# Designs tried in a protein design chat: VH-VL binders against q9rc53r339to534. Part 7

Target 1, 196 residues: q9rc53r339to534
Amino acid sequence: AQTHEFSNKLNTISGFLQLGKIDEAVDFIQKERKIQQEWIHFFIERVNDPTVSAVLLGKISQAQELGIDVDIDPSSQLLTPLQERQQELLVTMIGNLLENAFDALLASGIENKKIYISFTDMGDDFIFEVEDNGPGIPPQLMESIFEEGFSTKEGTHRGFGLALVKKAVHELGGAIFLEEGELGGACFVLTIPKHE

## First folded at step 17 (VH-VL)

Design Q1
Fold by ESMFold2, fold request of step 22:
Structure Q1 (fold): chain C 196 residues (1-196), chain A 118 residues (1-118), chain B 107 residues (1-107)
Amino acid sequence: as target 1 above (196 residues)
Amino acid sequence: EVQLVESGGGLVQPGGSLRLSCAASGFTFSDYHIHWVRQAPGKGLEWVARISPSHGYKRYADSVKGRFTISADTSKNTAYLQMNSLRAEDTAVYYCARGGFRWPFDSWGQGTLVTVSS
Amino acid sequence: DIQMTQSPSSLSASVGDRVTITCRASQSIYSYVAWYQQKPGKAPKLLIYAASHLESGVPSRFSGSRSGTDFTLTISSLQPEDFATYYCQQHYSWPRTFGQGTKVEIK
């Protein structure tokens, strides 16, 4: 996934250069360097798990290539060590929640696509939130979105990601639910006990 | 070394307006949330509003929604509370406080008194 | 809104006494409760967060505990400087809410 995103960035730079847009190419390179260093600094200070850091950084890069503005609440922290199974399932859940947000935003036609991520390990439970500024989830669908095979496409597309998240969080003794967020779209909340 | 300093309190008539300031120092302002919490004379504490200065996300207590506006100027490390349509029940010491995502209020200013009276 | 029901509203105690103050949340807030001390004419000061974590610089005679939605602040041996009002506060959901306060008076 990082190799694909790196290739896309190289193609963008090459495209600017082939069109004679030298200032745009330079600006793109400098912005990518600054963004990467700011995120690395954040993860070094705030996230003590390199696997979780890697998946978040990769998804942020992917979102940028998709034209989606991703931010993390700067007060977020994950400094408590994860058990092996917690790490495995959390990585899966984070990836699937972000892919769900990407899919919803890309299908929506909204011009100013945003995702906001927040998390904390301050209490006896880890709490993770992923929200977007997409269309949100109608109340009558709130339970259905976690069912295996659910999709708003109504066609051949099948949505397994949220069902996997629900199974994963329940294996850890936690829960997933929706809350009112900052962005007006969907806001998924995971709660995961530190001790199963 | 973390400091929060409120200012702008005073006496104001019902229906009037007042703007409070919270000057922050000793920490990276945009890495935290800034809250306003008030305490009526002889009463307990009531949360009023929050801003996340890095992204401008705001929350309000129902008692002040539509009348109060929280804002921040990151270049001045300052949060503001614009209070309009003031009522006698808004009389309180107003504190600014530092927080974060599901955090306690780990630092508080000294408070500024707002009195709404004829 | 999550109601934090704090008790007692006031108490009198002697130096050296063990003092216990309780809060009950109206619904699950996991461990996300803070305790503050407020002395007359001063701003509140954070003592305990996340139910049981002692804030830096706070004396070890202060402790916090949780059982379900019941939360307790304990002062193991009351000192003269502990005269104050104490507040619990949930820091889990919006709006943030406080208990009504407990005034601790030194005899």
Scores: ipSAE 0.806, ipTM 0.898, lowest interface PAE 0.6, mean pLDDT 90
Fold by OpenDDE, last read:
Parts: structure tokens; C-alpha cells; sequence
Structure Q1 (fold): chain C 196 residues (1-196), chain A 118 residues (1-118), chain B 107 residues (1-107)
């Protein structure tokens, strides 16, 4: 199934073509291509783990389809090799954190939905942050949100993502917590020790 | 070579305004954060503000919130610090420095002196 | 705010001496501490980042270590050019904060 954003882009291209505006169509396509190339270039330079890159790129694409603007801090870097289990769990955690952000943003109904991702391997611990401009997490719930089955959202199979993240990060000897970020919503911070 | 060059410092009266500039070269400006750090005469270092030129995200020290505005022009590889409502305690050498996400200040300018005095 | 308590405020040493400067963070900042050297009339120079990583071009006589929230800068053998003021700084959280500084003077 085509996503709304993807469909819109195709419709735009189709519109240009139907109107005989070939140059505009080409420009539009080139612009989209350029954006993708920029992401690829970023990941090639800043992330040495192709699996992590692929997951992030996939999530960025998904976000775009959902009308969520995703940015990555340009100074972000992940060049330190991950152990196999670290990689596996990091991918899981990133996926769940971003999915959680998607859900929060979509439920909020706010305009100009944004996610800001930052990560670094500079210290003894990997730090990975996922921030959104949603409603945030009230202080009273900052611990409870990581409990299995806890959810403020309606629906089935909710409230397990963050619990899974907590479990995963703990398995790695790390931590997950909230900090004040750039966007005013929830800012989840993952810390993972490079060495046990 | 990474270079940061501050300018715009000078003497100003209390309540006055001054605009500092930080011209960057030798690196991709938008890939880093630019900070302002100041040092009062004979005193230690105090972080003042930060901007991420690529996104425009800004941070300020409480001591300057509401009075100072950090900005950047990526087309000029230049960061700015607009200082309004200046106070005597703002007297300092102002440095611009390069940083990043959870990054130290790995490059500094030579600094520019701001003196607030009646 | 995260406080960086630096000690001592000043010390006198001779060329060849081992010099140790310490900073204690008010809370966990993991390893995100930097050390700077500043000479009179000059901008600070980065020496160490992430607690123990030597900045490129910095002599190997400089080293950094961490124990919990305690951070240490060590100069293994003080050289004439090392007489300066040193600052620790946390690069973990906002606002960025510095230690009070340590002036290393010639004995």
C-alpha cells in the first residue's frame, strides 16, 4: 500500500507531466533524490554499522510517509564497532523508540511533527537520543512508562515497546532515561557501555 | 586548518548593545555546533550560548537569557551573538568555539574583548 | 546545573614534577569531561576530551582519568611551557560548565 506522502509525491510528478511541465517534474524528482543521497552520504561518513544505518534510514523514510520531519544532529557519530549483541539490541531499541515517537506524535495531532536523533561514541558509553516535539512525559509517569502493559494510548498490543527497550538496555549494562531536549517533547536517552 | 575569528568587541555603556561575529573556516560549518564562551578579567570560563547552524537550535546560559541572541549564517560560515541590555558583569573576553553533540570545545577563536562601563 | 568542583585552585611545581589536578562532578556525567590549558592572553586549548582521550597534537605527558564522578588531569613531567591555568569542563549536559581553574605556577 502506498503511503499518503508517497502518493502525494507521485501525484505531484504526475501532475507536472500531465501539464507538460517536464522540467518541473525532473526538478522535483532530482530534489527528492538529492535528499536521499544526502542521507546516504551522512550515514556512510558517520555510521560504520550498516545495519544501524539501514534501520535509521528505514525509519526516516517511514517518518516522512507519516508526515514527520526527522533530523539527525550533524555532529553525530557512530564509528566504534558494536558487538553483535550490542548491534542487535541497539537496532531493536532504536526501532522501538522511534515507533514510540511516531505514535506519540500521531496521537497528539500537532502540526509540524518533528523527531531529532543524536548519537555519539565519543565517551566510554554510546549515547543515543530520540527526541520528539510531542506532549512529552509528565514527571509522574517517567518511571511507569517503562513498565510492561503501561500505555496511555488506546488499542491492543500497546505499552510493550518501552518496556522492551528498558530490558534490552539493561541487558547491555546501560540505561534509559529522559532528559530535556531541543524540541520540548520527550527526549529518550540511551547509554550503552562500550565494554562490560 | 580550522579557524574561528571573533570580531565586534569594544566599549559600550550599560544598557547598550553590541553584536559579535565569529567567522569560521577550514571545516563544514553546518556539521558542527558553534558556542560562545566568555571570560571576565582574571576569572574563569563561562559558557554563554550554543547554536546548531544546520537546524538552528539554540541554547543559552541563564545569565544571558532574554538579553543575548545567538544566530548563524551558513552562507557566510559566520555565527553571531547579539548582546542587548548589557551589564557591567558582561564585561569579558568572548570566545567562539566549535563543538558538537556531547562534544568538547575542540577549536577556539582568539577572543574579542567586550567592556561594559559607564 | 552540573557543578564541576576543581582542585586545587593553584599549585606550585618545578620542572620535571608530576602534577595532578582533580574535578568532581555533582552528578553522573559518564566520561564526558574535557580539560583545557590556557596561557595568559590566549584562548583555551583542548588537551583531553571524554575524560581520557588525548587531543591530537597534545604531548603524551598529559593524561586524563575517571573514577565515577571524579576526574583527574595528570602531567607526568612538567615542562616549562606547561605553566598555565587549567580548566575542567563537562561536555555532557546543558548548560556546559567549567571548573574554577587551577593555576600551575613555577616554584
Amino acid sequence: as target 1 above (196 residues)
Amino acid sequence: EVQLVESGGGLVQPGGSLRLSCAASGFTFSDYHIHWVRQAPGKGLEWVARISPSHGYKRYADSVKGRFTISADTSKNTAYLQMNSLRAEDTAVYYCARGGFRWPFDSWGQGTLVTVSS
Amino acid sequence: DIQMTQSPSSLSASVGDRVTITCRASQSIYSYVAWYQQKPGKAPKLLIYAASHLESGVPSRFSGSRSGTDFTLTISSLQPEDFATYYCQQHYSWPRTFGQGTKVEIK
Scores: ipSAE 0.887, ipTM 0.956, lowest interface PAE 0.5, mean pLDDT 94

Design Q3
Fold by ESMFold2, look of step 17:
Structure Q3 (fold): chain C 196 residues (1-196), chain A 118 residues (1-118), chain B 107 residues (1-107)
Amino acid sequence: as target 1 above (196 residues)
Amino acid sequence: EVQLVESGGGLVQPGGSLRLSCAASGFTFSNYHIHWVRQAPGKGLEWVARISPSHGYTRYADSVKGRFTISADTSKNTAYLQMNSLRAEDTAVYYCARGGYRWPFDSWGQGTLVTVSS
Amino acid sequence: DIQMTQSPSSLSASVGDRVTITCRASQSIYSYVAWYQQKPGKAPKLLIYAASHLESGVPSRFSGSRSGTDFTLTISSLQPEDFATYYCQQHYSWPRTFGQGTKVEIK
């Protein structure tokens, strides 16, 4: 995914240069450099797990390719060490929650697609929150979205994502909820005990 | 040294308006949430409003929704509470407090008194 | 809204006493409870957050604990400067809510 993303960015730069749009090429390079440096700086300070950092960075890059604006609450922190199984399952859950948000936003057709991520390790539980500004979850589907094979799109292989998140978080002794967020769409919250 | 300094309190008549300011220093303002918490004389503490200055997200207690507006100017490291349609029950010391995502209030100003009386 | 029921509303104690104050949350808030100390005419001061974590600079005679939705602040040996009003507060969900307060008075 990073190799494909890097190649796309090089093609964009080359395209600007081939068309004689030097200022646009320079602006693109400066924007990419600043964005990448600021995210890396944030993760060095706020996230002590390189695998979780890599997943979040990769998903932020994927979101940019999809035209989705991703922000993280700057007070977020994950400085408490994760056990091996916690790391494995948390990475899977974060990935699936973000893919679910991407799918919802792309299907919505809204122009200003946003995702907001927040997390903390301040208490005895890790808490992770992923929200979007999409259509949200209709009340009649609230219990169904976690069932195995659920999907509103025919022919996709994404009907297992939220069911896997629920199973993974319960294996860690935690829970997943929907809450009211800042953006008006779906807001998923994971709670994971640090010790079990 | 982390500091929060409130100003703008005073005596107002019911139905009147005031704007409170919270000047912050000693920390990166946009990395935190800013809250207003009030305390009526001789009474307990009540959370009023919150802003996340980095992205402008706000939350309000039901008792003040539609009447109070929290805002921030990141260039001045200052949060504001615009209070309209004031009522006698809004009489309180108003504290500015620092927080974050599911954080306690880890730093407080010394408060500014708002008295709503005829 | 999550109600924080704090008990007792007041107590009298002597220097050196062990003091215990309790808060009960109306629903699960995990460990996300803070305890504040407030002296007359002053702003609240954070003592404990996340149920049991001592804020920097707070004396070790203060401690916090959790059992389910019941939370406890303990002062192991009361000092003259500890006579104050204490508040619990949940910092998990919106709106943030406080207990009613416990006034600790000199006997």
Scores: ipSAE 0.817, ipTM 0.907, lowest interface PAE 0.6, mean pLDDT 89
Fold by OpenDDE, look of step 18:
Structure Q3 (fold): chain C 196 residues (1-196), chain A 118 residues (1-118), chain B 107 residues (1-107)
Amino acid sequence: as target 1 above (196 residues)
Amino acid sequence: EVQLVESGGGLVQPGGSLRLSCAASGFTFSNYHIHWVRQAPGKGLEWVARISPSHGYTRYADSVKGRFTISADTSKNTAYLQMNSLRAEDTAVYYCARGGYRWPFDSWGQGTLVTVSS
Amino acid sequence: DIQMTQSPSSLSASVGDRVTITCRASQSIYSYVAWYQQKPGKAPKLLIYAASHLESGVPSRFSGSRSGTDFTLTISSLQPEDFATYYCQQHYSWPRTFGQGTKVEIK
């Protein structure tokens, strides 16, 4: 895993300290803390499931370390209680979708890596969307990417994340599919019925 | 109270340009999406464009892509629609509306009339 | 694009009548359909969202339902103030799309 952004921040703090700029260092730290607090505040208001919030917060932190900018649509909301199995599988799916996005972005070499997340419980189905600004997925691969063992990437134990997501969402009576997003890369949409 | 107020409408010649404004109040501007929806005289509703002021992401109807630009100034709680290369078929009342990523349009302005005519 | 086919284009009814308007989506949009009321010279007003959820302040005589890709707006007992044009709209995907509208006129 890359920690460029985290390292950069630490270097900045270290730089201030080495220069005797204590106030600037403190100010910088406070600004970063404020950002974190803003995320926490957002999740407290918009997500009533602490487990889902924790996973998202963790992934946001990881993204930041990787130099990936994460946006969550401000209209996102998850206030409808999840059933135990729904929660468990949703957490798994979110984790895998975001990891997939991380991998795609890191492999692409794009400078301004971005992820856009949206979710809603407004209708009869939970909808969760993860989009990146990576290379996207060719139409020819849109079905294959969900197959076990399928991967365009090098390495061991690849190609199981999206397959797991597909299996999980189907267990919940939902669906996963690709849509045209706003960032130009891959846009995965999860739909989960509130009631089976 | 949630309020949206459009302005900037008027008469313009084909090929001309016009800039509409939507002043928002009574809510946290950055927590919502702002849309433009138009209605030609005696016709139905057509979605035109959307912006998420918080991060600036935009979407457009195919009918206006390349000609219209939606923008927002969060410091002024105002959204804009820059309309270039206007055509007669762009003649309509233009509404701004509040929404979300998968939300309905829960608040609307009074609309402003744009007439494209020689 | 998702097409919303609304019917009828117009209907005549009397005060107290039960009125039903239908909208069919060209593909699955789950429950993400809204209904609007528009009076002449006025902006549309949200009535129903997410197929069946009544917007705050909207009278209970308005209701929405879903059957697959078919959506229905029902006015249980038409009131004088309900004569207007009604639109369905999908709020599921981009671009947002509206039905053609239904004008409810006095008989």
Scores: ipSAE 0.850, ipTM 0.929, lowest interface PAE 0.5, mean pLDDT 93

Design Q5
Fold by OpenDDE, fold request of step 22:
Structure Q5 (fold): chain C 196 residues (1-196), chain A 118 residues (1-118), chain B 107 residues (1-107)
Amino acid sequence: as target 1 above (196 residues)
Amino acid sequence: EVQLVESGGGLVQPGGSLRLSCAASGFTFSDYHIHWVRQAPGKGLEWVARISPSHGYTRYADSVKGRFTISADTSKNTAYLQMNSLRAEDTAVYYCARGGFRWPFDSWGQGTLVTVSS
Amino acid sequence: DIQMTQSPSSLSASVGDRVTITCRASQSIYSYVAWYQQKPGKAPKLLIYAASKLESGVPSRFSGSRSGTDFTLTISSLQPEDFATYYCQQHYSWPRTFGQGTKVEIK
């Protein structure tokens, strides 16, 4: 299924072609390619885990299709090798945190939806942050949101993502918590010890 | 070589305004954060503000919120600190420093002196 | 705000001495502590980051360690050029905060 953003891009290209604006069409395609290459370049240089890179890249693409702008702090770095179980759980946690952000943003109806991702391996603990510019989490719900079945939305398959993240990070001896972020919404912080 | 050069310091009256500049070279400006850190005469170090030039996110110390504005021009590799409603307690050497996400200040300028006095 | 309580405020030592400076954080900041050296009229210089990582170009006589929320800078054998003021700083949370500083003077 064609997403809204993908369809828009195709329509733009088609428009240029219909107007005989071949150079503009080519330029547009090249710009999109450049953006993709820039992401790839970033991950190659800053993330020494192809699986983590692939998951992030996939989620970035998904976000774009949903009309969500994603930024990664350019000083982010993950060059320390992950243990197999760390990798497995990290990608699960990242996936769920981003899905949670997607859901929150889409439900809010806010314009200019944005996600900000940051991570570092500088210290003894990996730190990974996922922040959005949604409504945030009220103080009274900061603990409850990690409980199984907690959801502000209707549906039987909702409210398990954050619970899974909490369980996963605890298995690794780490922690998940909220901090004040850059965007005014929810800012989830994962800490994972490099050595258990 | 990584280099940060501050300018714009001087003498100003209380309630006055001053704009500091930090010219960066020797690194990709947008890949880092730029900070302002100040040091009153004979005192310790105090973090003032931060900007991430790539996306424009800013942070401020409570002591300067509403009065100071940090900004950056990526085309010039320069960060700025607009200081309004200056107070005597703002008197200090102001340093710009390079940082990042959960990053130390790994590079510093030589600082510029700001004196607020009647 | 995270407070960094640094001690001592000053100390006197001789060349060749082992010098230890301590900084305690008011809450967990994991290992995200840096140490700086500042000489009169000069900007601070980064020595240690992430509690124990030595900055490039810094002599090996400088080292950092962590025990919980207690952080320590150690100079194994003080050299004449090491007489200066030292600051700890947390680079974990906002606002960034510094210790009060420790002036290392010649005995």
Scores: ipSAE 0.890, ipTM 0.958, lowest interface PAE 0.5, mean pLDDT 94
Fold by OpenDDE, look of step 21:
Structure Q5 (fold): chain C 196 residues (1-196), chain A 118 residues (1-118), chain B 107 residues (1-107)
Amino acid sequence: as target 1 above (196 residues)
Amino acid sequence: EVQLVESGGGLVQPGGSLRLSCAASGFTFSDYHIHWVRQAPGKGLEWVARISPSHGYTRYADSVKGRFTISADTSKNTAYLQMNSLRAEDTAVYYCARGGFRWPFDSWGQGTLVTVSS
Amino acid sequence: DIQMTQSPSSLSASVGDRVTITCRASQSIYSYVAWYQQKPGKAPKLLIYAASKLESGVPSRFSGSRSGTDFTLTISSLQPEDFATYYCQQHYSWPRTFGQGTKVEIK
């Protein structure tokens, strides 16, 4: 995990303290704490599986370190208990999808990097989406990106992680595919049947 | 109790503009999506637009893209539909509805009538 | 766009009858189909979501089922208050799309 953002925050706090601006330091700390607490509260209410929550929280933190803004659709919900294998593979898939998004965004050089995560257990299938505002995926590559060893012209290794995701979701009897998103970049959709 | 109340409908000439409002209460506004759905007289239902008030993401039906703008004011728990360049075919009762990610429309307003006529 | 082909467009039935309305999606939308009831001059009311889940407060005589891309709304025993127009809707993809509606009339 990159520690740049964390270090920056510490430096900011230190700066306030060195300047004798104790109230500002406290306020800064409280704001950061509030943000963290809000995420924790969200996951406690919306995600039943603590492992999934932990992974998402970790990735959110990592995104922040990378200067990537992460939004989760506030209507998202995952309260249905996961089977052990489902949990294991879902964690793997989420991790890889988000890493893929990170790589794409960082390589793009765009300002205001964003990821939008959505998930639901409303139907017979879990749906999990990861969308970014990066360059997207050309139609010609939409199938190839899931192949093992696939590499983009920019040298970004997308193929390995996505290939793992594809294998994992298929093991669960689900599917992975791309949809038109709202952010203009790539929008990956995972569908996983609740019952195998 | 979840409540959505539409307002702003009326008679307008073709090419005119109208702004609809949807006042929401009884739930956390930012935790849901707000939709506009319209129904022409004697016809079926047509989805028009959606907004996620928490982050402002919007979607539109092709039939209204470039002409309609959906927005929300979280401080007022109100969603809006700015309708420009109105056409006769835009004549309908306009409903606001609550939704979510891959969610049905679980709550509806009473609707407001928009009539576009010369 | 995902088309929802609803049938029939209208039907006549009597109180106590079993009523079945069908909607076919043009592609896989998994179980993400909702059913609404609309009475004249009123907004639609959600009955079923996720193909088979009954909305809170909706009578148990209403049920939904799925077979592939075919979705069915069933009223086990039609009541006087059930005469209305019913719509299916996919809540899977954008744009959201509705069936053309089924008017249930009194015989």
Scores: ipSAE 0.867, ipTM 0.942, lowest interface PAE 0.5, mean pLDDT 93
Fold by ESMFold2, look of step 17:
Structure Q5 (fold): chain C 196 residues (1-196), chain A 118 residues (1-118), chain B 107 residues (1-107)
Amino acid sequence: as target 1 above (196 residues)
Amino acid sequence: EVQLVESGGGLVQPGGSLRLSCAASGFTFSDYHIHWVRQAPGKGLEWVARISPSHGYTRYADSVKGRFTISADTSKNTAYLQMNSLRAEDTAVYYCARGGFRWPFDSWGQGTLVTVSS
Amino acid sequence: DIQMTQSPSSLSASVGDRVTITCRASQSIYSYVAWYQQKPGKAPKLLIYAASKLESGVPSRFSGSRSGTDFTLTISSLQPEDFATYYCQQHYSWPRTFGQGTKVEIK
């Protein structure tokens, strides 16, 4: 996923250069470096797991390509070491939740697309929250969205991603559910016990 | 040392307005959530409002929605509670408190008294 | 809203006594309960968070525990400075909610 983001940034730089806009190309490079450094600084201080950090960085880059504004609650922390299986499944779940949010926002026609990510390891459970400012989930569909093969008029894409998340979180003894969030769209919450 | 200092309390008539301030120091203001929590005389604690100063997201107790507005000025490390259409039941000591995503209130100010009476 | 039912409303105890205060959540809040101490005329002070984690600088005679939706604050040997009102609070769901408080009085 980082290779696609890098290619898009190179195309932007090339475009400025082809139009003879040298100062704009330089400004773009300098701004992009500063943004990347700020994210890396956050992850060094707040997230001890390099694999989780890499997935989040990759998805943030993908969101930028898609015109989606992603924020992470600055009080988020994941300093508790993950067991190997927890790490593997958490990475899968984060990726699928973010892809679900991307798909919902892109299909929605909403112009100011936003995703907000929050997480904590403060209690006996890890809690991860992914929310968007899209259309949300009607109450009638609440359990159906986790069923394998579920689809809306937009095809079957969501039926596999969310079903995989539900299976993965239950393997870890946790749960997935919806809550009201800050943005007015869907707000998925994962709870994962640190210990069985 | 983490400090939160409230100001702006006082006596006000029903239907009036007040603005409370919470000056923060000793921590990176934009990395945390700021809350207002109130306590009526001789009563328990009631959460009132929260802001995430970094992104401006706010939450309100149902009892104050539409009447109170929480805001923050990150350049001054200060949160505010604008209280409009005040009622006698809003009489309380108002504390500001520091928190985060599903955090407790780990630091509290000294409180400022708001009295709503004729 | 999640109700936090705290008991007792008050108690009297002697220096050295073991004191136990309980709080029941109306639904699951996992381990996300805090306990605060409030002395007369002062702001609340965080003692315990996440059900059982001791805040830094808080004496080790304070402890917290969880059984399902029942939460307990224990003071193993009450000291004169522990005269105060104690509140539980869930820090899981919106709105944040508190128990009604327990006033601990020295006999």
Scores: ipSAE 0.787, ipTM 0.898, lowest interface PAE 0.7, mean pLDDT 89
Fold by ESMFold2, fold request of step 22:
Structure Q5 (fold): chain C 196 residues (1-196), chain A 118 residues (1-118), chain B 107 residues (1-107)
Amino acid sequence: as target 1 above (196 residues)
Amino acid sequence: EVQLVESGGGLVQPGGSLRLSCAASGFTFSDYHIHWVRQAPGKGLEWVARISPSHGYTRYADSVKGRFTISADTSKNTAYLQMNSLRAEDTAVYYCARGGFRWPFDSWGQGTLVTVSS
Amino acid sequence: DIQMTQSPSSLSASVGDRVTITCRASQSIYSYVAWYQQKPGKAPKLLIYAASKLESGVPSRFSGSRSGTDFTLTISSLQPEDFATYYCQQHYSWPRTFGQGTKVEIK
């Protein structure tokens, strides 16, 4: 399970040690330590909301367990305070967008799975972007992917997550779009007004 | 003190090549996007290309796609624009600019002139 | 591509005048418009971003506003150093696009 990522990493280290591969075990430990510190420093400097930071950290850890490489655009910032309702719905939307990206990538058979996250609070709207290097969204399906109960042929995509995101963002007076991204897969963009 | 310094401009024949450099200082290079923006003589501004140096993601204007390549060397805090198959209409002052995710261009170099003529 | 239609193309004004320059986006770009000042032989300088936010070190006589897809740069009392060309630019979508510029000249 995704909450047992730590146990899997301990088993890997133990395996290297039991095989007498001491240098490999040391390299593995040093990589994990550096990754944890780098993310903590990013969130301290760029994200002024502990709940949003926690959700993103949790999803990054989950992605690592799934073999998915998640990065955040280093110019991203969320320093503007969120209203209570904005925070509640935003964490739900971020979680669902990332789960949909995980599902699409895992079903795709793509070898080098990537997700890229970008966000800003520079304007009158918060903007969040989540993209993957998966198969993308066929043009004929672009309006229907937000419908409740929509499913793909792969059988793991339930279709409720994107409908929930659309409902949540519209409650905040915002919108969700598909755009052309950097990775060649799906690129979802949320826009959320800071004020009604 | 954010500074961007362009170099590598000059006179070149149509079909020729040039490489422009943008040396950056006064900020953490890999935390930002680097752009090239050009201005033909007596004309307005045109965005040309962008790189995110941290991850190497690039974007190009349609007018230069396939001919120009933007790159970055994080160890040198320098971005590059490799310009191939140059045309007369590529004649412009080329500016290096700093940005970010949906940011304006908040810092600019002084520009380097590229002239494409026989 | 998002077209930024800027007006007027030029204007003449005196020191102390109030000057207004407008820019219309061809579709929604939310508040993501910047205004730049450019003097002859110099690089553009950022004045306003996100429609109305003043860049650090820019005099308060400069201001920006938004109404839908219409954006306005206002200089409340022109100074001698303000005679320049001004550009709007959307910083929302790809490609980034500029207005054609407004040359502000001394009367």
Scores: ipSAE 0.818, ipTM 0.908, lowest interface PAE 0.6, mean pLDDT 89

